# Designs tried in a protein design chat: VHH binders against p49116. Part 308

Target 1, 238 residues: p49116
Amino acid sequence: EGPLLSDTHVTFKLTMPSPMPEYLNVHYICESASRLLFLSMHWARSIPAFQALGQDCNTSLVRACWNELFTLGLAQCAQVMSLSTILAAIVNHLQNSIQEDKLSGDRIKQVMEHIWKLQEFCNSMAKLDIDGYEYAYLKAIVLFSPDHPGLTSTSQIEKFQEKAQMELQDYVQKTYSEDTYRLARILVRLPALRLMSSNITEELFFTGLIGNVSIDSIIPYILKMETAEYNGQITGAS
Key: E = the ipSAE of ESMFold2; O = the ipSAE of OpenDDE; V2 = 0.75 times the mean of E and O plus 0.25 times the DockQ between their complexes.

## First folded at step 16 (VHH)

Design Z67 (framework vhh_enristomig)
Fold by ESMFold2-Fast, scan of step 16:
Structure Z67 (fold): chain B 238 residues (1-238), chain A 119 residues (1-119)
Amino acid sequence: as target 1 above (238 residues)
Amino acid sequence: EVQLLESGGGEVQPGGSLRLSCAASGFTVSSNHISWYRQAPGKQREWVSTIYTGGSTNYAESVKGRFTISRDNAKNTLYLQMSSLRAEDTAVYYCATLSEYLRQFGDVWGQGTLVTVKP
């Protein structure tokens, strides 16, 4: 019983590699993305309701939604990451690849569309001035999604999602009482997360890091870490 | 271009001490979270210690009070000072950033540096 999220779950602090290089490189981007990914998984693992579902369900949920959590994290940490600078560098690289015929036109189109969707999503969240509490509940709503294929305990997951929605509503109505449409504006942003390809996210942010295995395939191992090892991997979360 | 190289391992008697080094090139040690890991024969990889960007440190329970992680900014090098060594500390020791940890997931870790505590 009690609230789904506590104040500790609102804290989401990304510590960036430093110094930022004069020219962005794959290592800096991958290190930054890896820190955000682990911060996001540590955040999810720390939720009592998440723990209560059991490890098999936890693994299935994170495998299904890691890209949505990661994208919300990119939006939340966009200023800390200088995400616009990273995306501009990637776009410049893709434009050069078109001129040199180093990548297929179809693949470049898919990646450019993904970058556009990501930029639009981050811009929308920035325009709405989404705060830390709102981000925490949006992450909880996408984490406790009962509609992914292959999930068990669907009714319990749905109850936790409904609880997240209810607590977000209570927070917004209390904190932004003068803005009667704020909750609706926030919630209509969420469907866009499912239109973003996880394999393109891997190519943009995790190039060369995971060899011939996907982020999806390593998630079970990360979630099974001993507490001590998890603590050693987190970047700013306790 | 970016590389971490472990050294300083060797054979030591129980209760002895060793200092491991991890030399960084292509990036600054003091500006990154860097961890020590170890893998004993026939066992899974185990996290040992992390030093964070801000200088705070964390340790696995099995080594707390015996091992000390530190860095030398002038030499761009990470250290693991090991004392009161036990037979159970026998392992190959590795240093890694978070992204390098992910890169090596499912792959063979680099050579590392071997520590053998002789019974």
Scores: ipSAE 0.366, ipTM 0.708, lowest interface PAE 2.5, mean pLDDT 85

Design Z68 (framework vhh_enristomig; at its last look DockQ between E and O 0.65; V2 from the best seeds 0.00; counts 0 for: pae E 3.7 > 2)
Fold by ESMFold2, look of step 17:
Structure Z68 (fold): chain B 238 residues (1-238), chain A 119 residues (1-119)
Amino acid sequence: as target 1 above (238 residues)
Amino acid sequence: EVQLLESGGGEVQPGGSLRLSCAASGFTVSSNHISWYRQAPGKQREWVSTIYTGGRTHYAESVKGRFTISRDNAKNTLYLQMSSLRAEDTAVYYCATLSEYLRQFGDVWGQGTLVTVKP
């Protein structure tokens, strides 16, 4: 078998709506998040090992892990997205909603804790200076997780995850040979992703969709989109 | 608040031409990727064309050479110039950004503009 990922899977270029508005609004945030979601889903779809699992398994995997992939994408693209500014705008919007008595105190607490966890995760990844290869393998490890309930091909999924771990190990050892503990430091960041709530991510970044559609329900359609349509519609590639 | 309003549809003979308009408010058309979509009776919605932030354009194979997407920044309006129209181009046409495309799964698309190519 060849490598799990190729150089084409390392490229993860998010294009933002331009220019960035003077005052951020729900449209800018939702368009930016939608672009990241599509980029993340089609990144997963482009992996030969993922393709080999079959359509039903693919859908189940992405439904189980889309929030983790999205969160890794946020961390990887934090500077391009001006994520700190986006999160500050969301916090301000939530504070206005409290003043208008529109949200419960328990929900606000959950959302604020989530924002704090997200900021800490992104800061920790930035401090480690995680590169594009490392992000690609971390996303593969998250994607090919056999631990999610309801999966059918767990033995094959586990084999792909082990291959992603092995390739990450080899990459880190070659590229950062002077940093004996870099792999361990990177891998201990992953459990934080399991603490991120997909429901809260939808509220934070997909506000225009609240009450209309869940990301979980649209994933099969994004994954089935024809390559020519995706390239023409989202990326502009041929 | 983002709003997109389609217009310019109507009946046309095969081989004829129409220009569709999409008036945008709440965002700048030149600063976004905006697409035209269409939905024929009993069919899934399909992508037609996109204009990107930098002005590049891309078309579905079924409309290449016949349709031209463009925009007028002064009017904040997107256009679809359709020529050499065929019966299979009969559909309701919509314009949308990516996030509005996602809303189709919650049935929140606008009315669109109907194009009918008469036999």
Scores: ipSAE 0.293, ipTM 0.685, lowest interface PAE 3.7, mean pLDDT 84
Fold by OpenDDE, look of step 17:
Structure Z68 (fold): chain B 238 residues (1-238), chain A 119 residues (1-119)
Amino acid sequence: as target 1 above (238 residues)
Amino acid sequence: EVQLLESGGGEVQPGGSLRLSCAASGFTVSSNHISWYRQAPGKQREWVSTIYTGGRTHYAESVKGRFTISRDNAKNTLYLQMSSLRAEDTAVYYCATLSEYLRQFGDVWGQGTLVTVKP
């Protein structure tokens, strides 16, 4: 069998709305986040192994890991997105929307801690200087995680994850031969993704649009979109 | 507050033409990839066309060569010029950004504008 990922899967280009508004409003933030979400979903769909699992299994996998994929996407696209500025804007919007009756002190703390974790994770990835290939493989490892509850074809998923890991190892050994422990340093970042709340991520980036509806419930519809629609919405030439 | 308001729908004979408008408020159409969708009776909503921030356009195969998407930045309005209309083009037409597309799941889509193609 051929490799799990090809060079086409390494490309992960996020196009931001242009021009950037003077004030980063909720719409701009949500639109940017939406583009990243769709890009991530489209990326997953582009992997032959992903398609081979079937629609039901595909949907289940994405539902289970969309937050992790999204977060990896944030890290990968942090510079293009001006993520620090976006996060600052989000904090400002949250502060303005905090009503005494709606958000408990504990909830505020949780949200702020989540923002900190997101920033810290992205900074850590930047510090490691993760390249496009490494991101692609990390996303694949996250995507093909067999340990989520309710999954079918777990043996096959595990095989794909192993393949992703092996290909990553080979790539790192080839590309960064002088850094013997690079693979380990990269992989130890993955647990941080599991500690991040999908609900809080949703609140930060999407709640202003979808209210109480979960991204989880929308994922099946995103995955059923036509390829042309994806291209039309995500990869449009500036 | 972001708002999209579709208009221009109506009844037209096969082979006829119609121009739809989408007036945007709360955001700038030129700053977003914005799309037309349509939903025929008893069918799923389908993508029709997109105009990118850079002005590039893309069309569904079913409407290619017949429909033209455009925008007026001064009016902050999106357009869909439809020509050579067919019965199968009968649908409610909507305009949306990606974020607006997601919003439909958490909120109700706009009213759209009805296009009816019949003799």
Scores: ipSAE 0.393, ipTM 0.724, lowest interface PAE 1.5, mean pLDDT 89
Fold by ESMFold2-Fast, scan of step 16:
Formats: structure tokens, C-alpha cells, sequence
Structure Z68 (fold): chain B 238 residues (1-238), chain A 119 residues (1-119)
């Protein structure tokens, strides 16, 4: 018994490469995104309920939801990342790629639509002033999604999701007692995460990765990393 | 264009010392955290040490007190000073940023620099 998440699971501190270069480049964007991805997976791995599901289930869950976790992380860390500046740099890079005939106009339109959806999502979360506890429980709701194809232990996953929903409700009702519909406004934002393509997220933020390396392929490795290796990469995130 | 190039490996006797270098191009070493990793024959890659922006360092327990990570900002180069070397330190050593570490997962790492501790 006890809460699904402890105080250590509520803290989510991204350490950016510093200083930001005068002109943003693919390397800086990819490094920044990799840090957020790593932080997000380390966060998930540290949850006792997640560990209790076992390695195979953990891998399947994160493979299914990493894009949703990553997008929530982008929204949560938008100020620390200067996300608007990163998105502007990506747009500039894409516009230059059109000018050089490197990418089709139809593909660029799809990617631009994805960027606009991402901006809308981040703006809606900012407007709602989502706090650190709310982000932690939203990430837990996303992580413990029993409805992805191919999952085993779906009844246990559903129970953990329900526990996350219950604890979020208790938190919101206690902290924002005069805002009767806040929980509903927060929860209706989540379906938008599933409309965002993981392939386009990879193109936008992980274009510096070698072409045959997908986020899906590296997830099992990240989840199997030793604690010392995680600490070595994430140390300094206060 | 970003590249990291390792050098300085060789054969040493147990208890010996060796300094590895990692030359960076296309980005500033002092503005990024950079790590040393190693891969022993038949084993998985392991993290060895990280130096952070601002100079803070962190080490794997197996090398703590024996290895020192540092950088030379003027040369844009990362170093790993290794002392009291043991047979278990025999490995190919690589330097990487987090994104470059992830980018090379599952693929053949660059050549790295081979350290062999042999009497």
C-alpha cells in the first residue's frame, strides 16, 4: 500500500547542454532531446509499480508510450528547454530543406502540422498551469495504459492506471478545491498525445541519430542500464 | 559537422598509468557534458566517467580514486588520466555525448582507443 508515486517521482529536472549555442543546430537539438528521453525513461524505470510488472512488460509499455511521455516532458520542460526557440530552429531547417529540394512538400506539410499540434498542446498545458504533481500523475496515466496492442498483464496495468487517476483526483480536489472542473480539463488533453506520430517526433528531435537507430530499438537497452550509468548521465538534475 | 576522436591507448603493466584523449570538433567541450565508456572483450559497454558543464565530475565505483576525467578548453579536448591500472581495465575506450552514445547503440562503435593491461 502507499502512493503510486513518491516525492522522488514528482521531481523532474532536465539539465540542458550549456550554454545554448548562438545558432541552434541538429547536434544541440538531438542532445537536448536525448537528455529528456533518458530522463523520462529513468523516471518510469524508478517507479516500483512499473518494476513489479517485469522486464518484458516494461519494455512493451515504454515502446508503446515513449512519444506520449516525451511530449509531456517537452510541455513540462518547455521553459528550461526554451522549446519555442528549438521549434523555430527546426522550422528554419525544414524551410531550408524545401528550398534545396531535399524533402517533398507534402512531407514538410505533415511535419509542420505536427509542430503546430505540439505547440497547441504545450500552450494548453501552460494555460492550465499544470504543476509538477499533475505532470507526474499524467505521465503515470500514460505509462500504465492497458489498451496498447500486444500487452500482457493488462489487468495489473489497468489497476495501476486507476490508482494514478485516483491519486491525481485526490491531489487536484485538495489543491484546487474551488475549481470543480479542473481535473476534467486536464484529462481531456491526454487523447491529443496519441494523435502525434512517433516517426515525426523522431524526425524533429532525433534527426542527429544514425538513420537505422530508432527510439524503439534503443528502449530495451536504456531500461536495462545499471543505476551508476543512469546517475553518470543524469547527475546534476536537481 | 560534429566528431569525437579517441587516442592514447596502448599496452601497460598492472599498476601503470596511461592518459587517453578525446578531440572534439564542431562543438565546445566546456559547454557540454561528455562521458568515457569502455567495452571489454565479450562484455557490454559500461559507463566510466562524466564531466559536466562547470567542471563537476562523476565516476563509476570500479574506477573511483584511480581515474581522473578532465578537459583542456583551449585544445577542445577531453582526457582520462588512468592510474593503478588493473587487468579488468583492459577494454576499448570511447568518449561520447549522451546523444552520440544513444546514436551508436546497437551499431559498431567508432574505433575508440584500446587499453591492454598485461604483465
Amino acid sequence: as target 1 above (238 residues)
Amino acid sequence: EVQLLESGGGEVQPGGSLRLSCAASGFTVSSNHISWYRQAPGKQREWVSTIYTGGRTHYAESVKGRFTISRDNAKNTLYLQMSSLRAEDTAVYYCATLSEYLRQFGDVWGQGTLVTVKP
Scores: ipSAE 0.617, ipTM 0.819, lowest interface PAE 1.2, mean pLDDT 86
ESMFold2 (binder alone), look of step 17: mean pLDDT 82; pTM 0.833

Design Z69 (framework vhh_enristomig)
Fold by ESMFold2-Fast, scan of step 16:
Structure Z69 (fold): chain B 238 residues (1-238), chain A 119 residues (1-119)
Amino acid sequence: as target 1 above (238 residues)
Amino acid sequence: EVQLLESGGGEVQPGGSLRLSCAASGFTVSSNHISWYRQAPGKQREWVSTIYTGGRTKYAESVKGRFTISRDNAKNTLYLQMSSLRAEDTAVYYCATLSEYLRQFGDVWGQGTLVTVKP
């Protein structure tokens, strides 16, 4: 029985839109986020274990966990994206909106709390110096979550999650043999991902998508795209 | 209670002009960034234009040079002057206190105002 992930699944390269605007705007942020989302979906679809679950299960699984995958991708690609600069621009915009729009005050506070949770998560991952193999296995652990409501094939999903956990443990113990508690420090970060609202993530990063289309509604389309189309989306070529 | 009430829509021939109004109650238009959005039948809602508190304006590429956003502080009203109208401008037009970036935050959208440009 072979490994859950190969070295090809460790490669995770985000290509940012070019040229970068002089001032950040919602369309640039949305295009950047969309590329990361497409890269994350392409990554998931490339896993043989994921393919083996079948199309309906794949769609349900990704609909349940896309926000966790996307957030891990933000942490992993934080430097490439200049994520701190993007978040600072969003915070500045929200602070101005609080002063000028009384209707959305409570909602803006909720969004600000989400941004601070996101910053805290990304900072914690940076401090731990999470490497590409560790990110790949963390993404696999959240992808193969058997505990989402409405899932079928939960037994097989659980087996793939356990395989991801075992392979992560083996990797960390061999690579960071001097740090006995590294695995525990990494794994305790994962529950925070489920506290982050997918609706708020959509509002922050995907508001430039045409109209009020939800990520949930486009996931089946993204998962059915051909490899050439995926490559086009993540590099900006169509 | 914060309300935005759109008006001024109607039928117009290609190349024609219309002025839409957005009457604000419960807040002051001069103190807020205010945007126009539109939604064509069977399509997604799209951002059209924003006027910022400092008087700066921004427009979607599809309407640049044809539409002008403005406000009248004394009347507490936002306007969208539309010229050189095209069939693809046919949509229900909405105004919102938030920029496109915040358009989904807690807003109660009115019925909007329908603009129909004949082919």
Scores: ipSAE 0.000, ipTM 0.146, lowest interface PAE 13.0, mean pLDDT 81

Design Z7 (framework vhh_enristomig)
Fold by ESMFold2-Fast, scan of step 16:
Structure Z7 (fold): chain B 238 residues (1-238), chain A 119 residues (1-119)
Amino acid sequence: as target 1 above (238 residues)
Amino acid sequence: EVQLLESGGGEVQPGGSLRLSCAASGFTVSSNHISWYRQAPGKQREWVSTIYTGGRTNYAESVKGRFTISRDNAKNTLYLQMSSLRAEDTAVYYCATLSEYLRQFNDVWGQGTLVTVKP
């Protein structure tokens, strides 16, 4: 059949809450992260190959990879989000929490290590100057991962992942023909996404607005939302 | 002792109004971000509104234009003025402080006040 992704799947526009508050707070961070998460899930649902796998498989895939998709989204939208400013505010809060004995040292260490991994990933993607087509295919490669426990239809998922890899290769070879090692440099970045804890991502970015609701529990509802509801969430408008 | 205590809940007919109060003790409302949350039967707690230390306010889309959050610094009390109430607004309403950056570990929650909207 035709290409896995169309030009509509390359477009990935995050609308931030406006205006940015005078002092960064958990509510603004969570609202921004929620918009990115909704945009990422809406992006995934818009792919015909993803739809063809069926509701149960769609839910299982997104539950398994939402943290990887979200992290790729953070890297892609780092400038729009002022991500460096958000992470600096979180680091300052953690350093103050150490001084006030409000959090355990082990917990602070885990969160700091996560932030360092996230910064390193985003910096590497920025240095490589990853474009919109490359981000779209990287997201497709992580979405169509056949190796997560509990998945059904793994052969079909693997075929879609291979199609994503082939189309990325074709794009990079044609667009960056003088850089013979670009594809390899891009692909070796992906394993780092699986080293980042989804629990720590959830705690950093989704406390406050989501409250006691886990990302895992809301994924089925987000995937069932009508297009107008998705648009409302990603723009913050009705 | 740091504590939040909600009051003002009750039964109201659709289209009616209620004002909820949240009295703070052991800390200052003007120095903290404070939010209203609600929990309907069988559902998770959902965020309703926040007032920030700088005086800015934000609202969930479902309540925007119907609810107004405010505070009285002299009384150290947070308010939620609710108008045009609907059956789906039926819930236990909580006030809570928010950590400025990360998590609910240091957040203080009240005991809640029940709002029932029925004909």
Scores: ipSAE 0.008, ipTM 0.151, lowest interface PAE 8.8, mean pLDDT 82

Design Z70 (framework vhh_enristomig)
Fold by ESMFold2-Fast, scan of step 16:
Structure Z70 (fold): chain B 238 residues (1-238), chain A 119 residues (1-119)
Amino acid sequence: as target 1 above (238 residues)
Amino acid sequence: EVQLLESGGGEVQPGGSLRLSCAASGFTVSSNHISWYRQAPGKQREWVSGIYTGGRTNYAESVKGRFTISRDNAKNTLYLQMSSLRAEDTAVYYCATLSEYLRQFGDVWGQGTLVTVKP
């Protein structure tokens, strides 16, 4: 038919809460993360191929991959978010908690390992200088993953993933024609996203969510939002 | 808006049992790390027991085998079942949610409930 993604799908602009507080707190981090999550879901919902799969399939796909989409968004928006500053504040707090024995050392170790993996991922993407088109296609490859348990329409999902892969290949070969191995270097970064715990991501970034409901439980409601309401969420406007 | 409401404290004889409750509003108990703390007269506040999002539980050595922490997701309530109570268990008991990071800005504490073990 036509291309899977249009130029409008390359645009990914995060608006941060302002100002950043002198002392980072769970509510500021949660507001920032929520804006990124809403932006990511709005991005997915705007894709015609995604819409064509139907509401039930859309909900199942996003429930399966929201952590991967969110992590790609963190890498893409790392500078705008001052992500390194946020992670440094969290690390400092966790190190102090170990010394004071206020939290389980085993749990703190798991969270610290998650933060290290997140930092490594973001650094690898920055070193590769991943551009906006490449991020859009990587998000599409992650979104249209046919191999999550419980999915229906897996044949159609696989076709959309293959289309995303083909369009990424075409883009990279055209734009970075002298770098024969760029596509391979980019794609081998993706498996690391599946090693990231969605439960730890939720605790790190969404602890301050009003009502403290799970991300899994709110996904269907976010996907059903009207465009104006959706835009209000990602810009902080009611 | 986020609140913890404690109840169930009272006076009990040594060897007796009590069940403390902590009702949560504005958040889900199953999605948070929640702990019980206590403060005895003239002593510092001490951690008693915790339950993690994955259902794992931990206990202070002094209460192992005597206390059981649990939650009821339908009632959005945390419990501490206390058995074989001793005079040393006399304290005000607090329910608290602790962020695994930035605790000073994310902690939610209850008002406390008094437990008195009298011979």
Scores: ipSAE 0.000, ipTM 0.150, lowest interface PAE 12.1, mean pLDDT 81

Design Z8 (framework vhh_enristomig)
Fold by ESMFold2-Fast, scan of step 16:
Structure Z8 (fold): chain B 238 residues (1-238), chain A 119 residues (1-119)
Amino acid sequence: as target 1 above (238 residues)
Amino acid sequence: EVQLLESGGGEVQPGGSLRLSCAASGFTVSSNHISWYRQAPGKQREWVSTIYTGGRTNYAESVKGRFTISRDNAKNTLYLQMSSLRAEDTAVYYCATLSEYLRQFFDVWGQGTLVTVKP
């Protein structure tokens, strides 16, 4: 009936914690990442189609795709976060650890490959100059993925994903009418998100804030937060 | 650069005592969870003790009541006070912590210090 997303769903404004410290630390990185994660989940819960699927389905979908939503958010908010500076600091630390032979080479290689894939993804999105409407619909496409194991209501989820794809196509064709293949270039970026390990993302970005609590375990609580509680988490004001 | 350097190992008689030190550089001991591990000849590395950022301590059952973990923030050094030593305590003792950027991904290990309890 109506559009899947409204203009309010295009607005995606990340509020960073205190100004970036001169020397980056785990706590600043984790606080910034947690704000982005909370913003991403609040964005998802505000979609009427998402709400219509029910709480159990909502939890299952976000548990399955939070890493994809988070990575799209990192790309969209890369400048606000100074993401390149954060990743460069992490890479420098890892390279020093390799030189000293202090850690397993296989584990270091896995983490380095993850960081390089993340950098490549963000760079590709920047080169394509993805706008706010395109990001909103890409997030909707990954959110309404019917192909995750264990999901129920898969036909309704698929319907919402198809609606997201159709609305993205309509937007791109009208806004970028001169670039006939822009939609294809954008959509072929999405499979890379599923190659990103959620476990490695969690260790890189969330260790300092969450401790021994997994992202999977906190998702139901984030999705049930009241607006005031959510705003407190996003701004650090409580 | 994060580095740990153990010292204080040596030979001791059964029932004796030793104090191991772990000097930290590139990070502060009060800001990190730091553990002692040991590896006896031909055996797997085993956890011995941890001191948490808040000052709480935890110990393996085999050493509880005999070993005490502590830190000196001014010296940026971790200690393991070992008492009532037994032949089965013979091992290379390692100090370990995670890097400040990657707390569950990279353990920083020292070179180890050998403790030999003569039978």
Scores: ipSAE 0.000, ipTM 0.141, lowest interface PAE 13.3, mean pLDDT 81

Design Z9 (framework vhh_enristomig)
Fold by ESMFold2-Fast, scan of step 16:
Structure Z9 (fold): chain B 238 residues (1-238), chain A 119 residues (1-119)
Amino acid sequence: as target 1 above (238 residues)
Amino acid sequence: EVQLLESGGGEVQPGGSLRLSCAASGFTVSSNHISWYRQAPGKQREWVSTIYTGGRTNYAESVKGRFTISRDNAKNTLYLQMSSLRAEDTAVYYCATLSEYLRQFMDVWGQGTLVTVKP
C-alpha cells in the first residue's frame, strides 16, 4: 500500500485578500481566517485515508480537531498573514480597553491568555524551522486523533495516526540526520494545541460570518462542497 | 461555544406590546455588553438598544420611551420590552454581544425573531 500523504498534501498555499488595509480591521482578519479554514478542510478532505473513514466519521473527526488544524495553519502561514502584526494590534487594543474600562475584565483576560498561548506556539514552530513536510504530517497526526470523546472507528483512526507518526519519523531521520532529537522537540509542541479554546479562536478570527454561526455548525457543509466551491472560497473568486 | 437564541416575536396591532427574549449559552450575560438590532425588509440593519456590563442602558432615538432593555442574570437571558408599537417597528429583531477590538466591534449574533405590526 502507499504512503498516507502524497507530495500534493505538502503544498499548502494561502492566498491573502488584497490589498492589505493600512489599519487592520475585523473584515480583513475574518476573510483571511476563512480562507485558511477552507484551505485546511480541503486539505483534509483530499487525503484518501480520511475519505476511507466515511462521511459521518469525517464530520465528527473534523469537528473535534478543527481548532488544532487551524492553529497549525496559522503557524505555517504566519508570515503570509502577518499574524504577529494582527496579534500585536489586538493585544494593544485590549490593553487600552482595560485602561478605559470598555470591556469585561474577565473577557479581556481570557482573550489575552489565548493570544499569548498562540504567540508562544507560533514562535516555537518558527524557532524549530518546521518545514512543509513536517507541517503536513503534524496536521495528519492531529486529524487522525482517536482520543476525542464521542468518536467511532477509533481503532482505524489510531492506525492512520500511527502511520502518520512513522512516516514523519522516517522523513525527519533522513532529512535532519545530524539532529537526533529533532522529532522529540517537534512532537512535544503538539499538546499545547489542545489547551487553546475553540470559542476564543472563533471570536478572534471568525467574527462576521453570516449569523455568527459556530464553526461546528458549518463543518458538515464545508466538507460536502464541490472542488469549484472550495477554490472560490480559497481565492475569494465568485 | 457562544450562542444567542431569540424568541417572542409575532403579530401585533398598532399600539400593542411584545416582549422579546434572548437566551444565552456559553457565556454570562452580566459579564458582556449586549445589544438589540433590527432589520426591516429591504433596509439596512439598525441598532435599537444596548445594556452594558455595569447596568447602564442606551437607546436609539426612534425607540426611546417605548422600549426597555433588561436582563435576568439567574436565567442568563436578555429581554426587550416593546410598547406603543408602530408599523415602522416591523422587522426581524436580533440580539448580539459586543466586543471591541482593532477599532471594530466583534459581534456574536442570534438567528432573529420576526415582529410584524399590522393593522
Scores: ipSAE 0.005, ipTM 0.125, lowest interface PAE 11.1, mean pLDDT 82

